# Designs tried in a protein design chat: VH-VL binders against q96il0. Part 7

Target 1, 167 residues: q96il0
Amino acid sequence: APERGAERRDTAPSGVSRFCPPRKSCHDWIGPPDKYSNLRPVHFYIPENESPLEQKLRKLRQETQEWNQQFWANQNLTFSKEKEEFIHSRLKTKGLGLRTESGQKATLNAEEMADFYKEFLSKNFQKHMYYNRDWYKRNFAITFFMGKVALERIWNKLKQKQKKRSN
Short names: E, the ipSAE of ESMFold2; O, the ipSAE of OpenDDE; V2, 0.75 times the mean of E and O plus 0.25 times the DockQ between their complexes.

## First folded at step 14 (VH-VL; framework fv_pabinafusp)

Design pab15 (at its last look DockQ between E and O 0.01; V2 from the best seeds 0.00; counts 0 for: pae E 25.0 > 2, placed apart)
Fold by ESMFold2, look of step 14:
Structure pab15 (fold): chain C 167 residues (1-167), chain A 120 residues (1-120), chain B 112 residues (1-112)
Amino acid sequence: as target 1 above (167 residues)
Amino acid sequence: EVQLVQSGAEVKKPGESLKISCKGSGYSFTKYWLGWVRQMPGKGLEWMGIIYPGDSDTYYSEKFKVQVTISADKSISTAYLQWSSLKASDTAMYYCARLEYYYNEYFDYWGQGTLVTVSS
Amino acid sequence: DIVMTQTPLSLSVTPGQPASISCRSSQSLLHSEGNTYLHWYLQKPGQSPQLLIYEVSDRFSGVPDRFSGSGSGTDFTLKISRVEAEDVGVYYCMQGTHWPYTFGQGTKVEIK
């Protein structure tokens, strides 16, 4: 069957994605933005001689990326869902239909919507504060392990020469 | 291509001296440990010792410590295994092998072997 | 010295069938630095040994996927998922954790 051309959009609705990372790469590389989170994924290089500490760092970075993408994808969907629920509830309370006479979705005016924006901010403030705390915590851990990997590499160079001398 | 080329087979009598060689190519010879491994006829592998050709630091298995001398000439990328007085029990295949740089606990490339036969 | 014991010492395998070789050490091969220096070599007829698996389970460059290693502590296993004619030879485990380095006695694999 004929196909539309591949597009450089994350999760394109009408086409097949042609974005594919190389099977073996010597370096990390960055892909296009995810449709739902709007974040660019990093595709991590796995070296042939990866140490246990290097593996732990890479997995922590991968897990942090997944966590961050999931949070923002969920927050974007939650905002949209709660906005529609608020509009539908207020329209029902006013005895109005969900669609206008022309078939368009009914909406609330700016003053009516102000209650929603105020409630949403208040309701989700704690969640965003916890997200920020966890984001800093994860970034501190990643930085700490990056330092440990750097020291391990220096130590292994010294140990290799020292071990052969001491045997 | 990493390659370790050993000297040819030797037939000797007890009491004679012998020096066999292992020439490394395709890598930085002075930056890797090089080891010697013995395989007696019909038997398994035995580690003998290692040398760092860059500074000639040498370590021996206790079994071989006074039996053989391991040395290297870095100017020609060649390591040596030497006996001052051969015994019939020295009859074996002798391999040189390179130790891996990062972990240094395994031999990644091996020479073709040198058969040493000591008989009357 | 650490004794490395391989079982079986010999096995005959029908082409295409799996094979499994066990290696046991007299002491744990877990190094104080956290690594386990247990390696597997194959010596084909008339050839020098070649590295197959290093650090228990890591396959050396160019080694086919049908070779895999596993284990911990004192018990280790090399598996060949489908034995081919070119896999004939003697398989050795080797430990690099303890001084001096030692090899197992070897396992001869042949086709029946």
Scores: ipSAE 0.000, ipTM 0.424, lowest interface PAE 25.0, mean pLDDT 79
Fold by OpenDDE, look of step 14:
Structure pab15 (fold): chain C 167 residues (1-167), chain A 120 residues (1-120), chain B 112 residues (1-112)
Amino acid sequence: as target 1 above (167 residues)
Amino acid sequence: EVQLVQSGAEVKKPGESLKISCKGSGYSFTKYWLGWVRQMPGKGLEWMGIIYPGDSDTYYSEKFKVQVTISADKSISTAYLQWSSLKASDTAMYYCARLEYYYNEYFDYWGQGTLVTVSS
Amino acid sequence: DIVMTQTPLSLSVTPGQPASISCRSSQSLLHSEGNTYLHWYLQKPGQSPQLLIYEVSDRFSGVPDRFSGSGSGTDFTLKISRVEAEDVGVYYCMQGTHWPYTFGQGTKVEIK
């Protein structure tokens, strides 16, 4: 079977958000929307005495965020490229130029673009279904670990209270 | 890796015809626009035109529309810039460059350039 | 055609010092879709042009973080936070918003 050369999908550059939270912050920070994904990144606080369970939760949240950023950055890039290819193809079939008389990039009317959106949604429907499924799974896992961390914190507080009563 | 390799330097007389080439590799040649850019000796960059090798759709700067012909052979991943009759004023470096048209409209990869010298 | 005006046309910089190049367009480069197609190229001595910055502020792959782009509408700036010897060359702005594509005159950057 001939190895289908993996077309290197032009992955959206991982724009590391230049947003740096204040060094003395003890809270999670929300950055500005990422240029490619349009999602606001969260900078997670790292406690000095982070438990292994808290660390696991933080890593899972960070990985889920990175996954989500990459998905939407790539989806938006794909959408933009396919949109422009559609416009170019339609303009050409109409015998129209790529530029308006004012020198701006030519576009299609809303009715013509409705066909593109229907086709794009149809083509990407399964991808969105898988995304939603995986999104729910990840969030369920995060919620589960949040519950565990909450229980751990309660237990540690109870132990500290008992130790103070015994001294 | 994306590469654009241009033909070698040319020395011609006024009135002669010339065709220079630009071969693309490391990407889908038929899915990206290619542009030609002129640089006269000691001068800036001038956009000349673009071609879509997939269907040979071609657009020119008004300055170059009647002066040159841009073409492509997709079977060998090669674009061409051609003059029917050279002038001394055509003495310049000519660059081919890949155009990312569908997202950002920039030239991301450039050929090494072809020096064309037209002298009596 | 859109006229792209660069200032200065020549810049001599001490290594490790910052540099700044301005590019002004004769018309707004904001496209109706919300994008601004202003790009920066570097042509090193004896080499082909190379893409540095695209869409005002995005660094091309492999471009050092000492390069940054900013601006909007008609006024754009390329900044080099610490000029290195390898940064010598001619810098060009280019607009892709309006037809035809047009370049600035170029800014020659030299080391003192």
Scores: ipSAE 0.428, ipTM 0.792, lowest interface PAE 1.3, mean pLDDT 90
ESMFold2 (binder alone), look of step 14: mean pLDDT 92; pTM 0.933

## First folded at step 15 (VH-VL; framework fv_pabinafusp)

Design pab16 (at its last look DockQ between E and O 0.34; V2 from the best seeds 0.00; counts 0 for: pae E 2.7 > 2)
Fold by ESMFold2, look of step 15:
Structure pab16 (fold): chain C 167 residues (1-167), chain A 120 residues (1-120), chain B 112 residues (1-112)
Amino acid sequence: as target 1 above (167 residues)
Amino acid sequence: EVQLVQSGAEVKKPGESLKISCKGSGYSFTKYWLGWVRQMPGKGLEWMGIIYPGDSDTYYSEKFKVQVTISADKSISTAYLQWSSLKASDTAMYYCARLEYYYGEYFDYWGQGTLVTVSS
Amino acid sequence: DIVMTQTPLSLSVTPGQPASISCRSSQSLVHSSGNTYLHWYLQKPGQSPQLLIYKVSDRFSGVPDRFSGSGSGTDFTLKISRVEAEDVGVYYCMQGTHWPYTFGQGTKVEIK
């Protein structure tokens, strides 16, 4: 896991990207990776004639993105901080120096770090289970509304064809 | 919300002892490292040492480890910097600052400073 | 000890113009784990230092986006895109990678 900078001390940074898309874009588009979550945000287009179903789908996608961005920003912050705390605690327990000859933080070898990864995964197992459950629930809802929007658009196309024939 | 409030300015003579304080509020005092930084008149910043108030684990810069003692009283959320025998060369501004030791090793919040003047 | 060298030591900037401060370390600040603990502080006249940028480029809470940091290894830069009256003071870089922690000698920023 790469290191992630945090803007706030006790909580993960906000999920809102500092990237600013064009004001009058007429398409959804994907921005650069968010600094905190490492996820690429989608910046959603809002058409003038957005139907109630289209609005519901867009809001559901926005909410899901915000939720996902915040989860991973929190996880990245927690992982980084707990990793360094583990290294410090293990060095202290072993009576080893906290700094190398150059004055940098001492590290643990890969075998020793495996203990951290096991402990972190075990400690966070339930949280990841709930994340996976919620991820599937959200994606199912999005897919469901995508289908409803597709049917609405087909219906509108048929109505337009009926009008042309009657004229 | 996070505040570090230091004790007031001190005027002392060489050879006298001194203990200055830094009271932390608005955060869990025992969960964060706290450091001391010296600024001599008209000069830059020098790191003196750090303490973890939760267990009083303390580390000093080599330059300062025989000159000062760093301590904390977690029951009143207060850290201390002490001299047993002041010298005129100890005249400086002293800052306490909260250290994010594990995430990035930076000082995020600073006290207002305590001016220590040592003159005969 | 790691020597942190700032350039320039002083600069005067027309309000609204950009400013750039360089900080060079005597050794690499990159830890084998990939961490680089290079930070920037501002000490306004009569005040204690305040954190601006940590870990090279991360902006601390409440710091305006006109402040940005960049660099790697031994060479780092703080940029102020448009200097305002409230930005005057002495800027310090600090390295947290190697003990003892060390600061640059400071860069005084004034408005013309």
Scores: ipSAE 0.400, ipTM 0.737, lowest interface PAE 2.7, mean pLDDT 86
Fold by OpenDDE, look of step 15:
Structure pab16 (fold): chain C 167 residues (1-167), chain A 120 residues (1-120), chain B 112 residues (1-112)
Amino acid sequence: as target 1 above (167 residues)
Amino acid sequence: EVQLVQSGAEVKKPGESLKISCKGSGYSFTKYWLGWVRQMPGKGLEWMGIIYPGDSDTYYSEKFKVQVTISADKSISTAYLQWSSLKASDTAMYYCARLEYYYGEYFDYWGQGTLVTVSS
Amino acid sequence: DIVMTQTPLSLSVTPGQPASISCRSSQSLVHSSGNTYLHWYLQKPGQSPQLLIYKVSDRFSGVPDRFSGSGSGTDFTLKISRVEAEDVGVYYCMQGTHWPYTFGQGTKVEIK
């Protein structure tokens, strides 16, 4: 069976969020919603004395964010394309033109679009289930490392207090 | 890969008929609008019309509505631009281009162009 | 019909320098969907037009990051951060919001 050449889905340009926080920021920054994913990107602060555990947490958060941005960017593009394809097909079936008399792009009413939304949700249900599962796994891992970092910070503070009492 | 391949250059006399072609490949030819764009020598781009090869639905610019006919043969993934009677003023480069309708209304892929020269 | 006005019509740029092309529409290009269908094409010498930017600011596949589009409503700009020899050609803006589709006059970019 000849491998049907994968239609190169125009991957959403990996639009590196043009959000650049101030160079002197000592905090995580939240950017405006990304144009494609509609998710607000977080720029994670890098401490000068970042521990290996803190670095691991930061990397995991960054990777999870990138994964999430890519998922939703692709999902939103797919949704937009399928929506327009549906509208186009329905207009054609109805014998309607692409443009109204005023020259605007023709569309369907909310009732006609209900079928699209139902079908789209049904078709993407499994994809969303897998996404949710992976989202929970990633967030659980992040939360776990957050706990470890918190404990490490407490321990380091206690060691510093003991050293100050001994001098 | 999406490709649009146009027929070769044409040299004609005024009053002659002409039909040039544009063959699409690498995509679903029947699901995308295909447009024709004129470029007169040393001039800009002019949209002429679009066709949906799936059902041959066609729209023209008002300037070109009576001047040309756009058609398609979906069995061979080919669109056509034709003149019944050429004029010297029809001397131009003609491009076919795929219209991306789903993400917007823009021409994403273009043919190499067909030069039409009409001279006495 | 929507009139698209490009400025300048000709631009001579030193390699490595930035370039900027303006495109103005006679009416707002904001569609009822909230999208703005303004696109930029480059026609290199002896070649067909190629898509650079679509929907004001989205780069087409394979387009270098030195190209950027911006604008809103009726005023749009294509910027080249560092002009290269391969960027020589005629740049066109196009509107797809209103029927019929219309192009700007073109801006010829040359190297000094």
Scores: ipSAE 0.326, ipTM 0.776, lowest interface PAE 2.2, mean pLDDT 89
ESMFold2 (binder alone), look of step 15: mean pLDDT 94; pTM 0.954

Design pab17 (at its last look DockQ between E and O 0.20; V2 from the best seeds 0.00; counts 0 for: pae E 3.1 > 2, placed apart)
Fold by OpenDDE, look of step 15:
Structure pab17 (fold): chain C 167 residues (1-167), chain A 120 residues (1-120), chain B 112 residues (1-112)
Amino acid sequence: as target 1 above (167 residues)
Amino acid sequence: EVQLVQSGAEVKKPGESLKISCKGSGYSFTKYWLGWVRQMPGKGLEWMGIIYPGDSDTYYSEKFKVQVTISADKSISTAYLQWSSLKASDTAMYYCARLEYYYGEYFDYWGQGTLVTVSS
Amino acid sequence: DIVMTQTPLSLSVTPGQPASISCRSSQSLVHSDGNTYLHWYLQKPGQSPQLLIYQVSDRFSGVPDRFSGSGSGTDFTLKISRVEAEDVGVYYCMQGTHWPYTFGQGTKVEIK
């Protein structure tokens, strides 16, 4: 069986956003858009007395963010590569080179690029459907845990009020 | 793995012709541009030209356009750099390099180089 | 042609210390697509040049996190946070924005 040479897909380095919030932050911070995903990273605040449920919510949010960052970083790279390949292929089909006679990078017009976008969307439709499904599932889970954390906080406040009335 | 393997060192006299080779492997040879880069002894890098082996489309630096000929044989995944008449000033290391063009235009893989010595 | 000027041409660095190499272009390297195409190569002693950094989107090609590229327009910098023995060689900047491609003069990095 011929060993399929693993094309080292230039996996977008898991570039941890170099955005570092101030050390004394008591809230979530939103960073600038990531250069690969174009998504703004969120640095989640860790409370000193984080409950197990709050910790679970935070971890789920973090994992979902990482998943989302990785998906879009890879998608953007794939899109850029396929777009450039399409342009190059079409130019060659026309008997044109990578550069014009003046040495400028050759491009396609908007009409020619419309075919690429249609093809790209068609090819990636299923991938986007799965992404959307998983995105909704993750966000539903996050919302559910947000509700649980909210209830826990209410309950803890009620217990504290009862204890103060009994003393 | 992407590899570019160049022909061995050459020792020539002024006025002689020379053709050196660069064989690509581990990728689609016909879908990537290959470039040649000169490095004179103790000097920097100089871009010479590029070729698309798929159709032999070729571009040269103005400095090298009349000095050298770049060609390719896609059947054997090999690119060539040739001189019709060598000069002593052609003494240099010559590198072939693959041009990545999907994310920008840069040389991502390089051959080991071919040393060309032109002496009387 | 775009002239790429590197400074310094030679740098002697103590191991573990930072290094910085400047590359200046004679014209802006901002392409019409909004990207800047400046690349860094390392040629180790007796070896072929190797791609160190391609700057289309501050992406590092398989290099240690010790290397960082920065800059815009005409002024670019390669930084090495902690120089190691393996970093010895000649560093070249290359512009890929304008035709023809042009390299800097090279910066020789040596260990002190």
Scores: ipSAE 0.437, ipTM 0.770, lowest interface PAE 1.1, mean pLDDT 89
Fold by ESMFold2, look of step 15:
Structure pab17 (fold): chain C 167 residues (1-167), chain A 120 residues (1-120), chain B 112 residues (1-112)
Amino acid sequence: as target 1 above (167 residues)
Amino acid sequence: EVQLVQSGAEVKKPGESLKISCKGSGYSFTKYWLGWVRQMPGKGLEWMGIIYPGDSDTYYSEKFKVQVTISADKSISTAYLQWSSLKASDTAMYYCARLEYYYGEYFDYWGQGTLVTVSS
Amino acid sequence: DIVMTQTPLSLSVTPGQPASISCRSSQSLVHSDGNTYLHWYLQKPGQSPQLLIYQVSDRFSGVPDRFSGSGSGTDFTLKISRVEAEDVGVYYCMQGTHWPYTFGQGTKVEIK
């Protein structure tokens, strides 16, 4: 098997989390925070008698989680690298050395770091707008399927109640 | 995957010049610092210096500042270590390694090494 | 320059047994940003160094969880919970807090 991802790549590794819940769990599991996205992955429970609608809902939730994990892993990596580039360029522009007198790396003050945050937000505005749009579209779809599953379960319970009353 | 591939072993005489290379792939070459580390035969590791290929900003350990030149050609994702006049004491294994400068100051990926032998 | 002192310099370990390597710095490795830039590398026979642990205790990707790091200030330890044949080689600690970057002398780990 190939070596698992590397720290500080241009693009976050495709394998974001490797937490494995117990195979015999009857509940969704929340894993530890992913190193790259800072999001806790959910490991979804698969019941023995899952209906086709329930399967569609579970897969949609899984796909949405993967999409969300990948987006934030990529954004966190981009943020980190752009922060490094900003600090480097500002130290050069100000004529400051790379290291302090003690031999430690030089840093920027809080006011200049605020400049970075404003610049980063401005540069990435469109990307975050598309993320928000897609996030709402995915959550609308999930809510729609949750409603359909709820109705399916109500119908099944009503059928069972009618059959038991007849016996 | 991230990979650093160095040029082949060199056998030289004292007084000769030499330029060895390190080609980076699998990552954005211009966005990471790259460093050179010396290992003399049977000895430990010594940091020589670093370069930021994005703007060629270069810094040396004081021990090596006059002895070598570190450079990079970002168009071919390649860094270089160069001597103008080799000495027998330059006989060593030379590694290039990618440096995570701001978030830990560690070398995460290493080249395979280039053995430089300087003898009469 | 920060002197990094490793003990022991050589270690023979029975397969499957734990191993522990100590690294001591001549000055605190705590950076003004609050982080400690102490790292561990393994150089297997005939190979280049590879990163094991960064920032005292963080395991690099692909490194087995039998490797762990601990310590603070000037005193640091690398532990291998169960040494395997593939773990032989020379282990180096390195500090990244102060220029120039410096490495320990190395600890050679062998299998008995």
Scores: ipSAE 0.386, ipTM 0.720, lowest interface PAE 3.1, mean pLDDT 86
ESMFold2 (binder alone), look of step 15: mean pLDDT 94; pTM 0.955

## First folded at step 16 (VH-VL; framework fv_pabinafusp)

Design pab18 (at its last look DockQ between E and O 0.55; V2 from the best seeds 0.00; counts 0 for: pae E 3.2 > 2)
Fold by OpenDDE, look of step 16:
Structure pab18 (fold): chain C 167 residues (1-167), chain A 120 residues (1-120), chain B 112 residues (1-112)
Amino acid sequence: as target 1 above (167 residues)
Amino acid sequence: EVQLVQSGAEVKKPGESLKISCKGSGYSFTKYWLGWVRQMPGKGLEWMGIIYPGDSDTYYSEKFKVQVTISADKSISTAYLQWSSLKASDTAMYYCARLEYYYGEYFDYWGQGTLVTVSS
Amino acid sequence: DIVMTQTPLSLSVTPGQPASISCRSSQSLVHSDGNTYLHWYLQKPGQSPQLLIYEVSDRFSGVPDRFSGSGSGTDFTLKISRVEAEDVGVYYCMQGTHWPYTFGQGTKVEIK
């Protein structure tokens, strides 16, 4: 039976930034960078009279943000893990200790780390290509819905002006 | 699930040898450091040493370097803590713990502990 | 070796009230990588130590949200927003930045 290595679901805690915008805010808020993804979360404003089209746009933006946060959080965790494993393996191969004389965690110099960065980029190249493709698709969809919402708002303003002229 | 299971309680006399065990399961035993921690009766926690079971690389606290031997058998996912000659002062609870070093340097999973009593 | 100093060493708390434990290091716990390897453990009566907080503020899996960690450099705090009966035990801070690893003296938390 193949030993299904327990993939630690290192589910990056969905660090929903506890940044709560002021309740009376009528605009989107940008939070501090997330600890794991290093991306700044956006808290989207919800209008009281949100149209079905505006709601659809907001949901698509939220889903895209969550997707981005999860991707980069997982990528950063994977990078950190593989980096440490590389450093440890190289130090051992050199017969070096895990700690310096000052008691700090031993590291490799920039030249020694160049091999790690090349290998990591090569290994993750396809993953990054898929990410970029999906990122463009999502942003295209968002932009399309932004255009629709803009047209809807213009139409509603014109109807209101006509009704005011007839009274 | 990650588990560390230690050997049972030991009652020994001064001058006797002792070897206690810690068996890891639910993870890749050879890819994580394992540490030993001493807790004397009614006292705090003291780090003793760590071992990498993949190659048996071992580091000791200076206090414990000459007092104990840490070893591992990767074929059975088991680490050991050994005394050649016990002293009454070795009476303590001994814990094994897995060291996470990829994201930080902390003990994330602990064994249930092994009580060692050394009395005349 | 890095000396970890906890205050207080004993704390008696009424259920539902907040608790706070301080941990001070003799040197900065900021590693050259920019991380701070300060961790908190709880040892419940008759049990093994368990990880609560790692890297100053991150909760370990299964740890309730009533536990929070904060601090920087040499000064760190564990807070419990509402103490429950299950929170009784000895709390330890630990540093992993410097070799060897060192623990605080422990803080005994009891319920009144």
Scores: ipSAE 0.453, ipTM 0.806, lowest interface PAE 1.5, mean pLDDT 90
Fold by ESMFold2, look of step 16:
Structure pab18 (fold): chain C 167 residues (1-167), chain A 120 residues (1-120), chain B 112 residues (1-112)
Amino acid sequence: as target 1 above (167 residues)
Amino acid sequence: EVQLVQSGAEVKKPGESLKISCKGSGYSFTKYWLGWVRQMPGKGLEWMGIIYPGDSDTYYSEKFKVQVTISADKSISTAYLQWSSLKASDTAMYYCARLEYYYGEYFDYWGQGTLVTVSS
Amino acid sequence: DIVMTQTPLSLSVTPGQPASISCRSSQSLVHSDGNTYLHWYLQKPGQSPQLLIYEVSDRFSGVPDRFSGSGSGTDFTLKISRVEAEDVGVYYCMQGTHWPYTFGQGTKVEIK
């Protein structure tokens, strides 16, 4: 149950990924698409001798994945609910039945559905703009830390080679 | 916390009228469909119908369409199930439940039930 | 109307052992939107029904991981990996794809 007011289905469920990796793995691996976000989760490997920089990078990637999964799960939920509300409202206005002969929900023709898609995109433009801004900020930070980790690893290799030559 | 609180048990005679209630709290009552489900003694569950309290849009299972009236008073967040003339075969437990109509079409929260007994 | 048939109708389970309940529909439950609206409810003794699983396999809020659902089309299964005393009651499957909504006849689960 959400902690906010009266509504139960105002955000996507937490704990969206249900896939589990093998008990022991030395590598990152990619799970199947999540039902709610349609994104494939990455399960990150934690090496024994992870440096502080490597840990910061891994945690930033994990946090970015969680943020991204939650955003698209919420958007997909909102899209689905608003689509069905639009269809219901238009069928009611037209005096048409809500169900087909088979008992399933009736829908609208493609031209009427196009109206919904235009309204939804317009309504959610600002939200997607902020998402894109935050996505770029996170990816810049990830790329920056990837560079720092790469330099750290090169430096450690050079120190190891110098140590071996002096011995 | 989402709660559906139903009116108390009723003992009636055949031919009498009855109106039982279901009060919703902890959510936006007018934004969710609400349904009624019958459970006859020792039997399973039967869907009776649904209402959208926001505009009183109401739909019935064909089995119950003539037998009951579903209504709502959105000003007090209350839905009703009503009989104009009870029969002995109406003896059952009646549940109200919140329906996620737009997404998934399932009943997520249920009232405690109202036992209706119709006997001479 | 879509007939929902549950098997078995009664099940006695040793505590800690797994349990499995089958539900079969008379027609496909695949909705026009591509999803399958098959749901599972538990009615504990003296209580109202409570939602366990929605859309075949998704656990409702607060439902333990030991409950899992699977299936497709017309054949569905609810599994309890380790039955506990609090799991006793009658389990119902329900289809939400077609009006009228219909429930299975119920499976009574008891502890031996």
Scores: ipSAE 0.297, ipTM 0.694, lowest interface PAE 3.2, mean pLDDT 85
ESMFold2 (binder alone), look of step 16: mean pLDDT 93; pTM 0.948

